# VHH binders against q84jc2: the designs that were tried, part 214

Target 1, 232 residues: q84jc2
Amino acid sequence: MSKMRNLVEEKFLEFYESWVIQLELYLHQLLIAHNNNTMSETELRHLISKLTTHHKAYYTAKWAAIREDVLAFFGSVWLNPLENACSWLTGWKPSMVFRMVDRLRKSRVVLVEAQVKKLEELRVKTKFDEQKIEREMERYQVAMADRKMVELARLGCHVGGESVMVVEAAVRGLSMGLEKMVKAADCVRLKTLKGILDILTPPQCVEFLAAAATFQVQLRRWGNRRHYVTHS
Key: E = the ipSAE of ESMFold2; O = the ipSAE of OpenDDE; V2 = 0.75 times the mean of E and O plus 0.25 times the DockQ between their complexes.

## First folded at step 12 (VHH)

Design pd30 (framework vhh_8fcz_2)
Fold by ESMFold2-Fast, scan of step 12:
Structure pd30 (fold): chain B 232 residues (1-232), chain A 125 residues (1-125)
Amino acid sequence: as target 1 above (232 residues)
Amino acid sequence: QVQLVESGGGLVQPGGSLRLSCAASGFTFSNYFMGWVRQPPGKGLEWVSGITSDSSYTTYADSVEGRFTIIRDNDKKMVYLQMTSLKTEDTAVYYCARSPDELQALFEEGYFDVEGQGTQVTVSS
């Protein structure tokens, strides 16, 4: 298990490092597009599509990895302590994205009334889905303290063929439960991102994606600086 | 050969309930996002509902949210649509659908590569 776990962590670490480098390159392109009013709608849509594809590539790699070892995503080695502290079910909290949209409004991005209404409707739906998953996680945590799990933990402390099989089945069940919750959270993230991009115009989408990427890149830099200073 | 076969359609009164079934064959059912689309008389295809390969997430069109429930049974290779509080506006041919890409299906409504032959649902007094 430890050998396979190490390989999953190493493989995803390599993927994530290259993924973040590409995100920084896309951020640079988004900032240029935002400051340059000469880009056509077609060019802006193409750039938005590149970012969307990039985020989908992340979830493709993540879902393959969690299928092998979901626990690698709780306290991830490819994330610094600050990034880990800011995680909700192994990623960004979906409702937090609306605070970023609110910043766009405050930064003189002109949103029409119809867009504001649709964003509020999406925010309510996103929070509802988020709370549903949180209730599921609470049930999962309570189930960990159930008599059956306590008995399985007792059996795991003893040598024996039957007890070993029962403990292994329980560990598999726990991992499958976490996989489903992580995937559900990722689905809410993808639906929230899609919903925002559908409501915003292409220039507003570029500004939103730039703000999101800036926050992600800066959070990583702040956390890496702390780690470096602490280490040094 | 990939095949989806729908059943369970029929005539029902407003406020009634129906359960649609879809039997899948010819592919590894448990690896695919599944959904339902419908075509009302004289209108185009309208996406209704979707479910991830492992039932981790379900999604619904605003018009059916709270009234319809999508369920799947991977052991039986079945997907179901439980319809309650049916309205005359729900009258349509309902098609079971398979998505070639689960991530894309979550990002794009109606991203399906295979649809069944359909089952008629008529809501009328």
Scores: ipSAE 0.733, ipTM 0.886, lowest interface PAE 1.1, mean pLDDT 87

Design pd31 (framework vhh_8fcz_2)
Fold by ESMFold2-Fast, scan of step 12:
Structure pd31 (fold): chain B 232 residues (1-232), chain A 125 residues (1-125)
Amino acid sequence: as target 1 above (232 residues)
Amino acid sequence: QVQLVESGGGLVQPGGSLRLSCAASGFTFSNYFMTWVRQPPGKGLEWVSGITSDSSYTTYADSVEGRFTIIRDNDKKMVYLQMTSLKTEDTAVYYCARSPDELQALFEEGYFDVEGQGTQVTVSS
């Protein structure tokens, strides 16, 4: 079992390192597009499509990996401690994206009233879905500490027989529950991302994606740099 | 042979309720994202609702949010659409559709091909 967990973790570590390198290359292209007036709407849409495809590739790989070992995504070895500390159900917290959109509004992004209304509607929907998942996670955590689970843990301290099989079945059930919650959270992330991109114009999408990628890249650099200076 | 068979439509008064059913066969139902789409008279297909293969997430068009509920039963290979507070603009032929790519389904609302004959819903006084 531990060998299979190591294989999932190592494969995803390799994937993630490559994925982040490509994200930094796309960030470079986004920053060029944002700072230049030479790109056509078609060229901007193509760049946005590359970023969307890149994020979809992440979730394709993630969902394959969580099907094999969802626990690898809780305290991930491919993330530094700062990135892990900032995670909500194995990824970014959907509602935090609207704080980033609000930051863009204060800088240079001129949003028309219709866009502001649609973004507020999306924010409310996202927060509702997020809170629903949080309530399910709370119920899951409480169930982990209920009398039956405590009793199964006690029985599992004894070698052999029926109690070992019952404990193994319970662990499988726990993993399945976590997999569904992680997938639900990822669906909220994908819907939130899609919703924002559908509301914004291509130049605004480029600015938003550049801000999001910049934050992700900088968070990784801050965590990695602090690790080196702290342990040096 | 893939089959999707819709049923449960009918004539109903505004404010009424209906439950639509979709029976699936010929494929591994539990691997597919399922959706309901509708075609109003003289119009194109409109996406209505979707549900992930494991029921982990459901999604709805703004026009039906809070009024419709999508449910699936993987053991019975069924998808349901519970419709409440029906409006005259809900009049349409309702179709069940599938997608093997859940990620694409979440980004392509309203771009699904229908495979079944559909079920007619008429909301009229």
Scores: ipSAE 0.665, ipTM 0.851, lowest interface PAE 1.3, mean pLDDT 85

Design pd32 (framework vhh_8fcz_2; at its last look DockQ between E and O 0.84; V2 from the best seeds 0.00; counts 0 for: pae E 2.2 > 2)
Fold by OpenDDE, look of step 13:
Structure pd32 (fold): chain B 232 residues (1-232), chain A 125 residues (1-125)
Amino acid sequence: as target 1 above (232 residues)
Amino acid sequence: QVQLVESGGGLVQPGGSLRLSCAASGFTFSNYFMNWVRQPPGKGLEWVSGITSDSSYTDYADSVEGRFTIIRDNDKKMVYLQMTSLKTEDTAVYYCARSPDELQALFEEGYFDVEGQGTQVTVSS
């Protein structure tokens, strides 16, 4: 049985499918750049900029969508179950990217001591920021059990009258809070990404971005194979 | 027209505290990432702190992390910078600055426009 989707879900699904296609194209370029040592630093920086711009586009769309219905992103229909399972507060776990950096270190990428130190500092900071968000999220989760939400629970089997308005107001309030939390998480993601890119050289950035994009694409592919979901 | 008016600066001893204020007008304040930036004597502008439009996220330069706190009030169209444990190196003209694109501000440090006159902060014994 197909899951019922609301308008926000449908629109974002379309967007995301297109976005992923473009990501794959950029991935291809990243891989070429990674495997081809003929590209100038300027060219590499340009490619990096394209990727960052692409990610910005995603969050621009996301933030617009979550303003309309943040709940749509808790159970994102545009993601397969595997992707969703790997999601932290509607996206990738910020600290996860350091595993990718570690992978680079174990590969042909040589990081100087100063880079290693900065990356470690960033890792610690990122983890701290994640924890802050998690604590804040916990507060919201506890707050969900307020009177209005209890009313919602009570009305679970029937809809009508003044109670519906109360419930709607409660849901709106909750959604606003969730939106803030999602944005906060996204900010940590973006800050972490920026931090990494600021530490790495352009060639290293390309390799990192290639790895990240590869992981994203492969995760999607793995999930699709496993759950027989078709995505663009 | 866009106006940002900074205040709260002054002379303070090392270890002291100041609270800067910025009054914004002429634009939809609640849609912008707001920043504090500063210009030390003889130096260029440096980013100090930033806050998302809905206060969902705050960010700080390493040099001020743990000492400064940025807060905003969208109803009042105000942004504040609470400064504690001030150091001599914090001496600068401080500006409130908006980022034209909130998301871009997260990707590019220093992505802001300075439009105010600033407020002088001097930390000296």
Scores: ipSAE 0.405, ipTM 0.767, lowest interface PAE 1.3, mean pLDDT 89
Fold by ESMFold2-Fast, scan of step 12:
Structure pd32 (fold): chain B 232 residues (1-232), chain A 125 residues (1-125)
Amino acid sequence: as target 1 above (232 residues)
Amino acid sequence: QVQLVESGGGLVQPGGSLRLSCAASGFTFSNYFMNWVRQPPGKGLEWVSGITSDSSYTDYADSVEGRFTIIRDNDKKMVYLQMTSLKTEDTAVYYCARSPDELQALFEEGYFDVEGQGTQVTVSS
């Protein structure tokens, strides 16, 4: 039981550390591309594809891991406390990326009217999908206080074979519900990322991906610094 | 051996409702992202809706959002498209389609390896 949870955490920690190292290397390439206007559209699209593939690799590994132990992703051991505090349903909040796009738009004044319209349409759809998931999470939390769950908790205090099996079945059902919600949130993240990349030009995609990676890397560094100071 | 068979098409009046069904066989249905696509007369293929293997996420083309609902039943190996408030513009041959990889299906519309033979939907007074 408990042993399976430790194996999932160990394997994902190893994966995530390697994934972040590679993200930092890609960030370096994105920053070079952003500051160097000699790169062709083909070269920029190849770099964007590498980042897209890298993010897809993360969700491939994550979905395999949550199928084994979704609870490992609520308060993850591979994330520092600041990263965990900034998480929405085990990852970045989808609507947050539009604030980053807005910053990019204001600093460069390069987005044409058609792009602004499409981004606004995507933002509205993303927030709608996000709110649907938040309503499901609220229903899940309310169900935890349901009379049926209270009865199962009482039954679990008196451990005969039958009561243990009933409680274990209920916990399995709860984990399956969380897995479904986490996967739904990840689908919204992936669709939002794809939508933005489809709307932006290759140079704008490079700037967006560089901004996103910079924020992710800096958030990790800020949290690691605070953790060290707090423990000293 | 791998097959998708659509049914439920027909003639319906504008504002009406219709439910399409797709029966899957020859593969582990519960592992695959499933789609509905359509081809209106004289036009190309248009993606309509998709659903994850576990029904955790559904997506719709802007033209059908709020009017169509995609549902699946893994035990019965069925995917359905519930259509309401039908418009003349919804007239098309509707196809059920399987995506070979679920995560890639979210990133690439039209990512199919198996399609059915289609069912005709005609919306006319």
Scores: ipSAE 0.744, ipTM 0.895, lowest interface PAE 1.1, mean pLDDT 87
Fold by ESMFold2, look of step 13:
Structure pd32 (fold): chain B 232 residues (1-232), chain A 125 residues (1-125)
Amino acid sequence: as target 1 above (232 residues)
Amino acid sequence: QVQLVESGGGLVQPGGSLRLSCAASGFTFSNYFMNWVRQPPGKGLEWVSGITSDSSYTDYADSVEGRFTIIRDNDKKMVYLQMTSLKTEDTAVYYCARSPDELQALFEEGYFDVEGQGTQVTVSS
């Protein structure tokens, strides 16, 4: 019997593999820029722009894919189990990046008090937006359970193909609602990233982006080793 | 012909409320991030608020957060700005604006390819 993935999963797997390879290449550029005190502010801003454009490209592809099948992003085949276990609404949790900023402050990134104040304001805003999304997701899940129960009760009262159509409509409604919530989460991710990059100086942005890319690449590497299984 | 037409402006007392409307035509409205921008007297344009194509995310300038609400109705191809607790500093011409790329709009304020003609809001005692 054929072991097939759906078309959305196949296309996004191919995209994601290429995207991660390019992220690793940008990581090398970030590390060079971190060690090169002769790069101008303009050159640093150009590199930062390449990284933000790369992240935008990820979400462009993701948003196209979730229009076709948002459920593919819950337990994605292109991520290892560790990466999937670390997901919050199909991606990294926006507030998690502030832990990375805090680690950089403790080690080598020195922030002026005005930057610290702005980062704390952004952290509070990000956490508020996260909680709002979590409450809406919870309400959505309850509403979908209620709708499914009503439609299952109707299915028990009817004979024939209409019952299949009602279940299919409920699944489509669930997918549309999940798409909206995933996009909201992605917007918070991008606005949080943008907010951090606006507060940090260009050299600090390079250090932050390097740390973030390193974490993402290492999470993938560690997860592959920890959960690697030989298939026959 | 891509077009945005604003309405609902007027004269209002401080502390009052207004609801601005923007009617869209000539494009697939439900695919675009939409914005309100304003131009106070003698000043440049400033971004006020934005909303994603499916209303999943809204954002506001700090000066209006908590007082203004952006809303869209994709069936009617309308964007609204519900303004409350109006202040004299809110006096401006308000424009509805379309961002050509929804994700890029998150990185650039003032990233618009279509703007309306504007509607005047005047807040004075």
Scores: ipSAE 0.492, ipTM 0.778, lowest interface PAE 2.2, mean pLDDT 82
ESMFold2 (binder alone), look of step 13: mean pLDDT 82; pTM 0.852

Design pd33 (framework vhh_8fcz_2; at its last look DockQ between E and O 0.01; V2 from the best seeds 0.00; counts 0 for: pae O 11.7 > 2, placed apart)
Fold by ESMFold2-Fast, scan of step 12:
Structure pd33 (fold): chain B 232 residues (1-232), chain A 125 residues (1-125)
Amino acid sequence: as target 1 above (232 residues)
Amino acid sequence: QVQLVESGGGLVQPGGSLRLSCAASGFTFSNYFMNWVRQPPGKGLEWVSGITSDSSYTEYADSVEGRFTIIRDNDKKMVYLQMTSLKTEDTAVYYCARSPDELQALFEEGYFDVEGQGTQVTVSS
C-alpha cells in the first residue's frame, strides 16, 4: 500500500514487458538455429551468449527492484495469475529445468555418459540448495507467529508515534529477510543455468534454451487467454 | 586506496582447524562479492569459496565443501574462512579477492580485480 511500492511495480512492469518481447525474438532465433544444422560453433556460441546476457539483465533489474520493495515480487502485477501460481520464491523452481534437460536424451543430439553424470551431480546439488532455502522459508513463516511479532501487531493497533516507529522497524526487518531469501533463490537459479550450459555442447545449449524460452512464453500466453476468459 | 589484508595463517596438524581473516579498506565493502583463493606449492591458483555482498548465498570448491565455511561482517568490513578437518592437500598461500561485479561472479570463476598479499597455511605433522 505504499507510494514507493507502486513506483517499483510501474518501473518493473515496463522493464518486464520489453524483456519478454526480446525473449520471444531470441526464441525465434533459437528455433531457426535448432532446425538448421548449417550454423557454425562460433555463431551458436554468440546466440547462447545473447540469451545468457538477456537473463543477466533480468536479474540485474530484479535485484535493484527488490532492494526498494521485495513485496512487489510476491503477487507481481507484471505476471498473470497462471504465471504467479507457478512461481517458487518469485521465479522458476531450479530443479524443474532438469525435466527440460531430460528431453535432450531423446533428441537428435545425444548426451554422452560424462554429461549424464555431471548433470545428475548438478541436479542433486540443486535440489540440496532448494531444500536449504525451503527450510529457511519455513523458519521465516514460524517467526511470523512468534510471540514478539504477535505483541508488535497488538502494539500497532494503538495510535502513537513510538508504536508506529517500532512496527515500521519490524516490517523493515521482515522485508530484509525476504530480500535475502529471494536473492538466495536467484543465485541457485543462476548457478543451475550456468552449470547446465557449461555441461552441454553449443547445439544442446540451443535446444535447452529454446525449450526453456518456449515454456516461459507459452505459459504467459496460456495465462493471458484464461485471464481474458475469466474477465468479469 | 583499495586494500585487502589477510591474517590467521600458520602451521596446523592434519585434522586441525584455522580461521583466516581478511580486512578490507578503501571501498564500499557491502557492495561486493568476496572470494578466497589459494595457491599450493608449485601449482596454479585455485578458487576456494565465495560469498554474496549480503551473505544470501555462499559457494565452495568441491575439494573443501563441508569442511570450510565463508563468513562476512559488513559492519567490520571483514571476510573470514573457517577451516576444519584440514588435510595436507590444503597447504597453500590463501588470498582474499574481490569480484568487480556480483552477478558476473556467479558465472565466471577467477573474476577478480583486487587480491590481498596472502597468508601461508601449512598442514603437516
Scores: ipSAE 0.763, ipTM 0.902, lowest interface PAE 1.0, mean pLDDT 87
Fold by ESMFold2, look of step 13:
Structure pd33 (fold): chain B 232 residues (1-232), chain A 125 residues (1-125)
Amino acid sequence: as target 1 above (232 residues)
Amino acid sequence: QVQLVESGGGLVQPGGSLRLSCAASGFTFSNYFMNWVRQPPGKGLEWVSGITSDSSYTEYADSVEGRFTIIRDNDKKMVYLQMTSLKTEDTAVYYCARSPDELQALFEEGYFDVEGQGTQVTVSS
């Protein structure tokens, strides 16, 4: 129903705005921890735990919301146009985080050869999983186009309230398939994040999380400063 | 009331195949991430495989990837583990297990709150 979709968008907008503000606060803590070599391993692990908990909270809210209206996450009200344009299946492309890993290798933090090998294996696995999802999405889009054509042909012969109900049922069927693909993409995102954090030491994890949060915050700030010309 | 009942274990030779089944009852099966875990003789529990509530994502321990396949049927409330190319190292009691939080299951292998009684798989000549 349209009413549930509008309610979902309003609630998630409020959640996301608060979530991003908290991410910015955690970014500040990450940057202090990155630049301060006196923090204990326990303090670093606590900060890393805060960040992983914060990311899990995002997906907890998202997965609840997509059960009600997955379409809200395609062209989201809570994201600026630049953020939306950079989305891959409602979020960051999982393999893109390896750009942050590449930056770690250029820093004063030295990765041992065993870590480098594990990270490269994870990069390949992540890319393979992305490609699998992309192929499934392509097959689904073809099947959806065929189904839509059949539904539109039937609608052309109808008048009255029954046509609205048939269209609504078709949209619900489409939404369930999209929900499954969005969840698959989110699982790859989460497994990639976990995989990187498992390979890195606590100081390296702090540096990685700082780089990732910086990218997300800068994308939002840069997109908010730009103005998009619209005439309708 | 909440129950997980495993079946399909047995004695096979190396290179053989088995299919384990798990029947679930007493809870809303389609809401839960489901796992297979195993306990080799004299050792602790080892996570084997997991599957999301809607089958959107599956994962496997490195030691079984490519040889084992996890499948679920939400209508029948069943989880399966199709095992092929079995090795003597696969000898264990296999348990079906439920994770209480699907997202947490992605961060913690073997994150579960309910498990069955197990089914014995023995791989030997």
Scores: ipSAE 0.526, ipTM 0.804, lowest interface PAE 2.1, mean pLDDT 83
Fold by OpenDDE, look of step 13:
Structure pd33 (fold): chain B 232 residues (1-232), chain A 125 residues (1-125)
Amino acid sequence: as target 1 above (232 residues)
Amino acid sequence: QVQLVESGGGLVQPGGSLRLSCAASGFTFSNYFMNWVRQPPGKGLEWVSGITSDSSYTEYADSVEGRFTIIRDNDKKMVYLQMTSLKTEDTAVYYCARSPDELQALFEEGYFDVEGQGTQVTVSS
């Protein structure tokens, strides 16, 4: 049985495929910049800005899409099963990037004490934010099983008329809640990313972004190979 | 007062082994990710290895991966670095450094702060 895709899924799939291709191009540039110290600080900052803008574009598109159908993102058809399995509230878990930051230390990156302190503070903050969101999400999930929702579900078994409208309204309400949660999570992602980039020097930013992009690209590749799925 | 006291350094030939120890006091040891860092002659501090508060995860610099092993004893408030297959480029003053691992440690300071005197490791033929 082929999963039917709605318009939102199809549209975002196309977008994401293009977006990933561009990400790979940027990754290439990041790697070049990382491995070749010929770029000026201005050039590095420009490259960082391009990546930042690219990520912002993703969330812009995402938020536009979730307004139409947030549920599409809880079963993202544009991602392979591995990518989906690694998703937290429709995206990467913010706290995971600190693992990447930590691993920068394995390379030529030397962080000064002030940077380390700021990063650790940011890490803790990020974790708190994640937990808050998770608690709120749990609340929503539990609420879905309340009497009202059960009644609405029962009404949904009837064909047409007022019952359908009631169910649709209920689903919209739930969707709005989910959209709120997704946006909240995305905000934490964006804040975390910004926070890290603000703490790191331009060369360090490039290395971090390269690592992050590499992880994302490789995860996709691994998932595709594992599940015999071809994606761009 | 936070104290980190490193020991175990010395002169060793290439290919040799050393075990460094760090005794910690003055803070909740079990709340911190512990690290070893080193300062080679004429160079800045570089990260060597780290271990989570519960020892569930360890990390190593690429340069020492497979040769060094970090372990900790929370009861004794000790962190160790077993070094094997030592190379000349491993010559440095080695320091123990802490970073918060638990949320409750947010307000505690000492992030990669070299508070100890370090221990000299010299690898030379």
Scores: ipSAE 0.006, ipTM 0.232, lowest interface PAE 11.7, mean pLDDT 86
ESMFold2 (binder alone), look of step 13: mean pLDDT 82; pTM 0.851

Design pd34 (framework vhh_8fcz_2)
Fold by ESMFold2-Fast, scan of step 12:
Structure pd34 (fold): chain B 232 residues (1-232), chain A 125 residues (1-125)
Amino acid sequence: as target 1 above (232 residues)
Amino acid sequence: QVQLVESGGGLVQPGGSLRLSCAASGFTFSNYFMNWVRQPPGKGLEWVSGITSDSSYTYYADSVEGRFTIIRDNDKKMVYLQMTSLKTEDTAVYYCARSPDELQALFEEGYFDVEGQGTQVTVSS
């Protein structure tokens, strides 16, 4: 079977490939900064700001794209199958970034007790917000499954071009609700990221961002090179 | 001149309701994401709620979700905050604030390019 070319998918694929290339360049800068103990706080804050701006650019582009076609983000063509398998509501699962935070507790730049307490409070809040979004999405999926099944079953009794147009209208209705849920999930992601950066010192922020970017880049490389893996 | 003017604050008992209003002037109101932020006594600014330029999406802080409703009227250049089930912890000066977009407002707490002078809300017996 053939797929129609989707303009949103084409544009976001081009954007995302460029965005990842720039992320790799920023990762290189983060690793240099992490290994250079002579960088000033101002220099470190400038680098952190570049990464923050880079992530904002991603969500700016994503929210423009989901307004046009949110379904492009479910089974995204710009992500390989491994990246898609690791996605939670079209992106990273907010609580998983605390795995990167746990690595900081074992780093050469020790977290003070006040930071540890604030990070634990943020972890609990993030998990609560995450579960709230999951409950909302579950309620949405149950309701949309019932409406979709009834509507598609009814329309399935009619054959021809008229059926195609009515099915497209039903899909657009589904998309509106999904857009709201994706934006809600992205808000939890952004609040979690900002919360962590607000608690950490600039050197700790650099280490955290380097760990997160390394994982994202490596996950993409592993998925893109799966054909080099030999199975017995 | 760009200006935001809040009104509607006052003294209310716990469990009560208040409606805050914000009148905007000097800019194309319908192009901006609008926010309500508050400052409790002796604390920093807390973001409370936000609404997209076309009212398509509304956002709330966890502490107020289900109790507060943000509304806008682009023709009248007004933003409203309907507050219900008020708690003593809601006592604060409430400010209307403008943001260039929703991502700026949601990602960077306290980033607002225009803020009003505020209206005092006191919740006590």
Scores: ipSAE 0.014, ipTM 0.429, lowest interface PAE 7.2, mean pLDDT 82

Design pd35 (framework vhh_8fcz_2)
Fold by ESMFold2-Fast, scan of step 12:
Structure pd35 (fold): chain B 232 residues (1-232), chain A 125 residues (1-125)
Amino acid sequence: as target 1 above (232 residues)
Amino acid sequence: QVQLVESGGGLVQPGGSLRLSCAASGFTFSNYFMNWVRQPPGKGLEWVSGITSDSSYTSYADSVEGRFTIIRDNDKKMVYLQMTSLKTEDTAVYYCARSPDELQALFEEGYFDVEGQGTQVTVSS
């Protein structure tokens, strides 16, 4: 029940709640477009553009916030416990979106062989980038337990101007390392999203974005509903 | 005055290596996403590689992935392109290019506002 939040957490909470409400409105438009085969390619491209702009707005706000307080994104107050449990480096795991793409293979808008090949190539590339970031996170965690960091933690147990400044500099360095890793993960997310949208036709893009938004919205509703019932 | 100056091009045999350099001046280099783009003889500009302002992420065109490496040194205001296993198809004038917005650069090929003067790379046997 802590009522204490820093300004970054309060501002991002307000931003995120509004962002999700707008995502639900876009999801409604995507579902209408998917069920209405009378929409032109130009109209579909406009809707897809709205969604890509909406996702870019999220990362614009996030990158501004992590420069101020990256730790706010580890155990985020604007996410329920289920959303936090499903997070990989402060967001969705890029390779997981290919499960949404797999649903397109079972729909009325069938993927052609050339698209299947390009999507598999993108999936492999995405997983390679994920593994690279995971190895960097492992190195970061090992570095946290290094003798020099342990000694700095011990020094932080006594009061002294120089010792306090040295510890504060080390903490800033650690935060900068996390910012870099979070940004790397977000770049993989953005490149994966763009790659999928570039491979798919406009009707397939609408179906994919609808599936992804549906999952995100339902995960939030399910987690909020369970938390609302149990209050745990 | 904003400037990008490339160097390191030359004639090399297929399978060879070259390292291109780009010296930036007149702007806060550490705030910008940087690109390498190239123009083969008789063709348009094609994007080759990009790097985030903090080197957190690098990306490559499919044609060069695994063969080229982009790196930057913010203290020296330099971006580099390490090219290995060069092919005749890599023959082009190579340009260093600055993207005005980093996030947009991840979504838009050729999203740059400043290009350098170029350096010629010729791969022939």
Scores: ipSAE 0.709, ipTM 0.874, lowest interface PAE 1.2, mean pLDDT 86

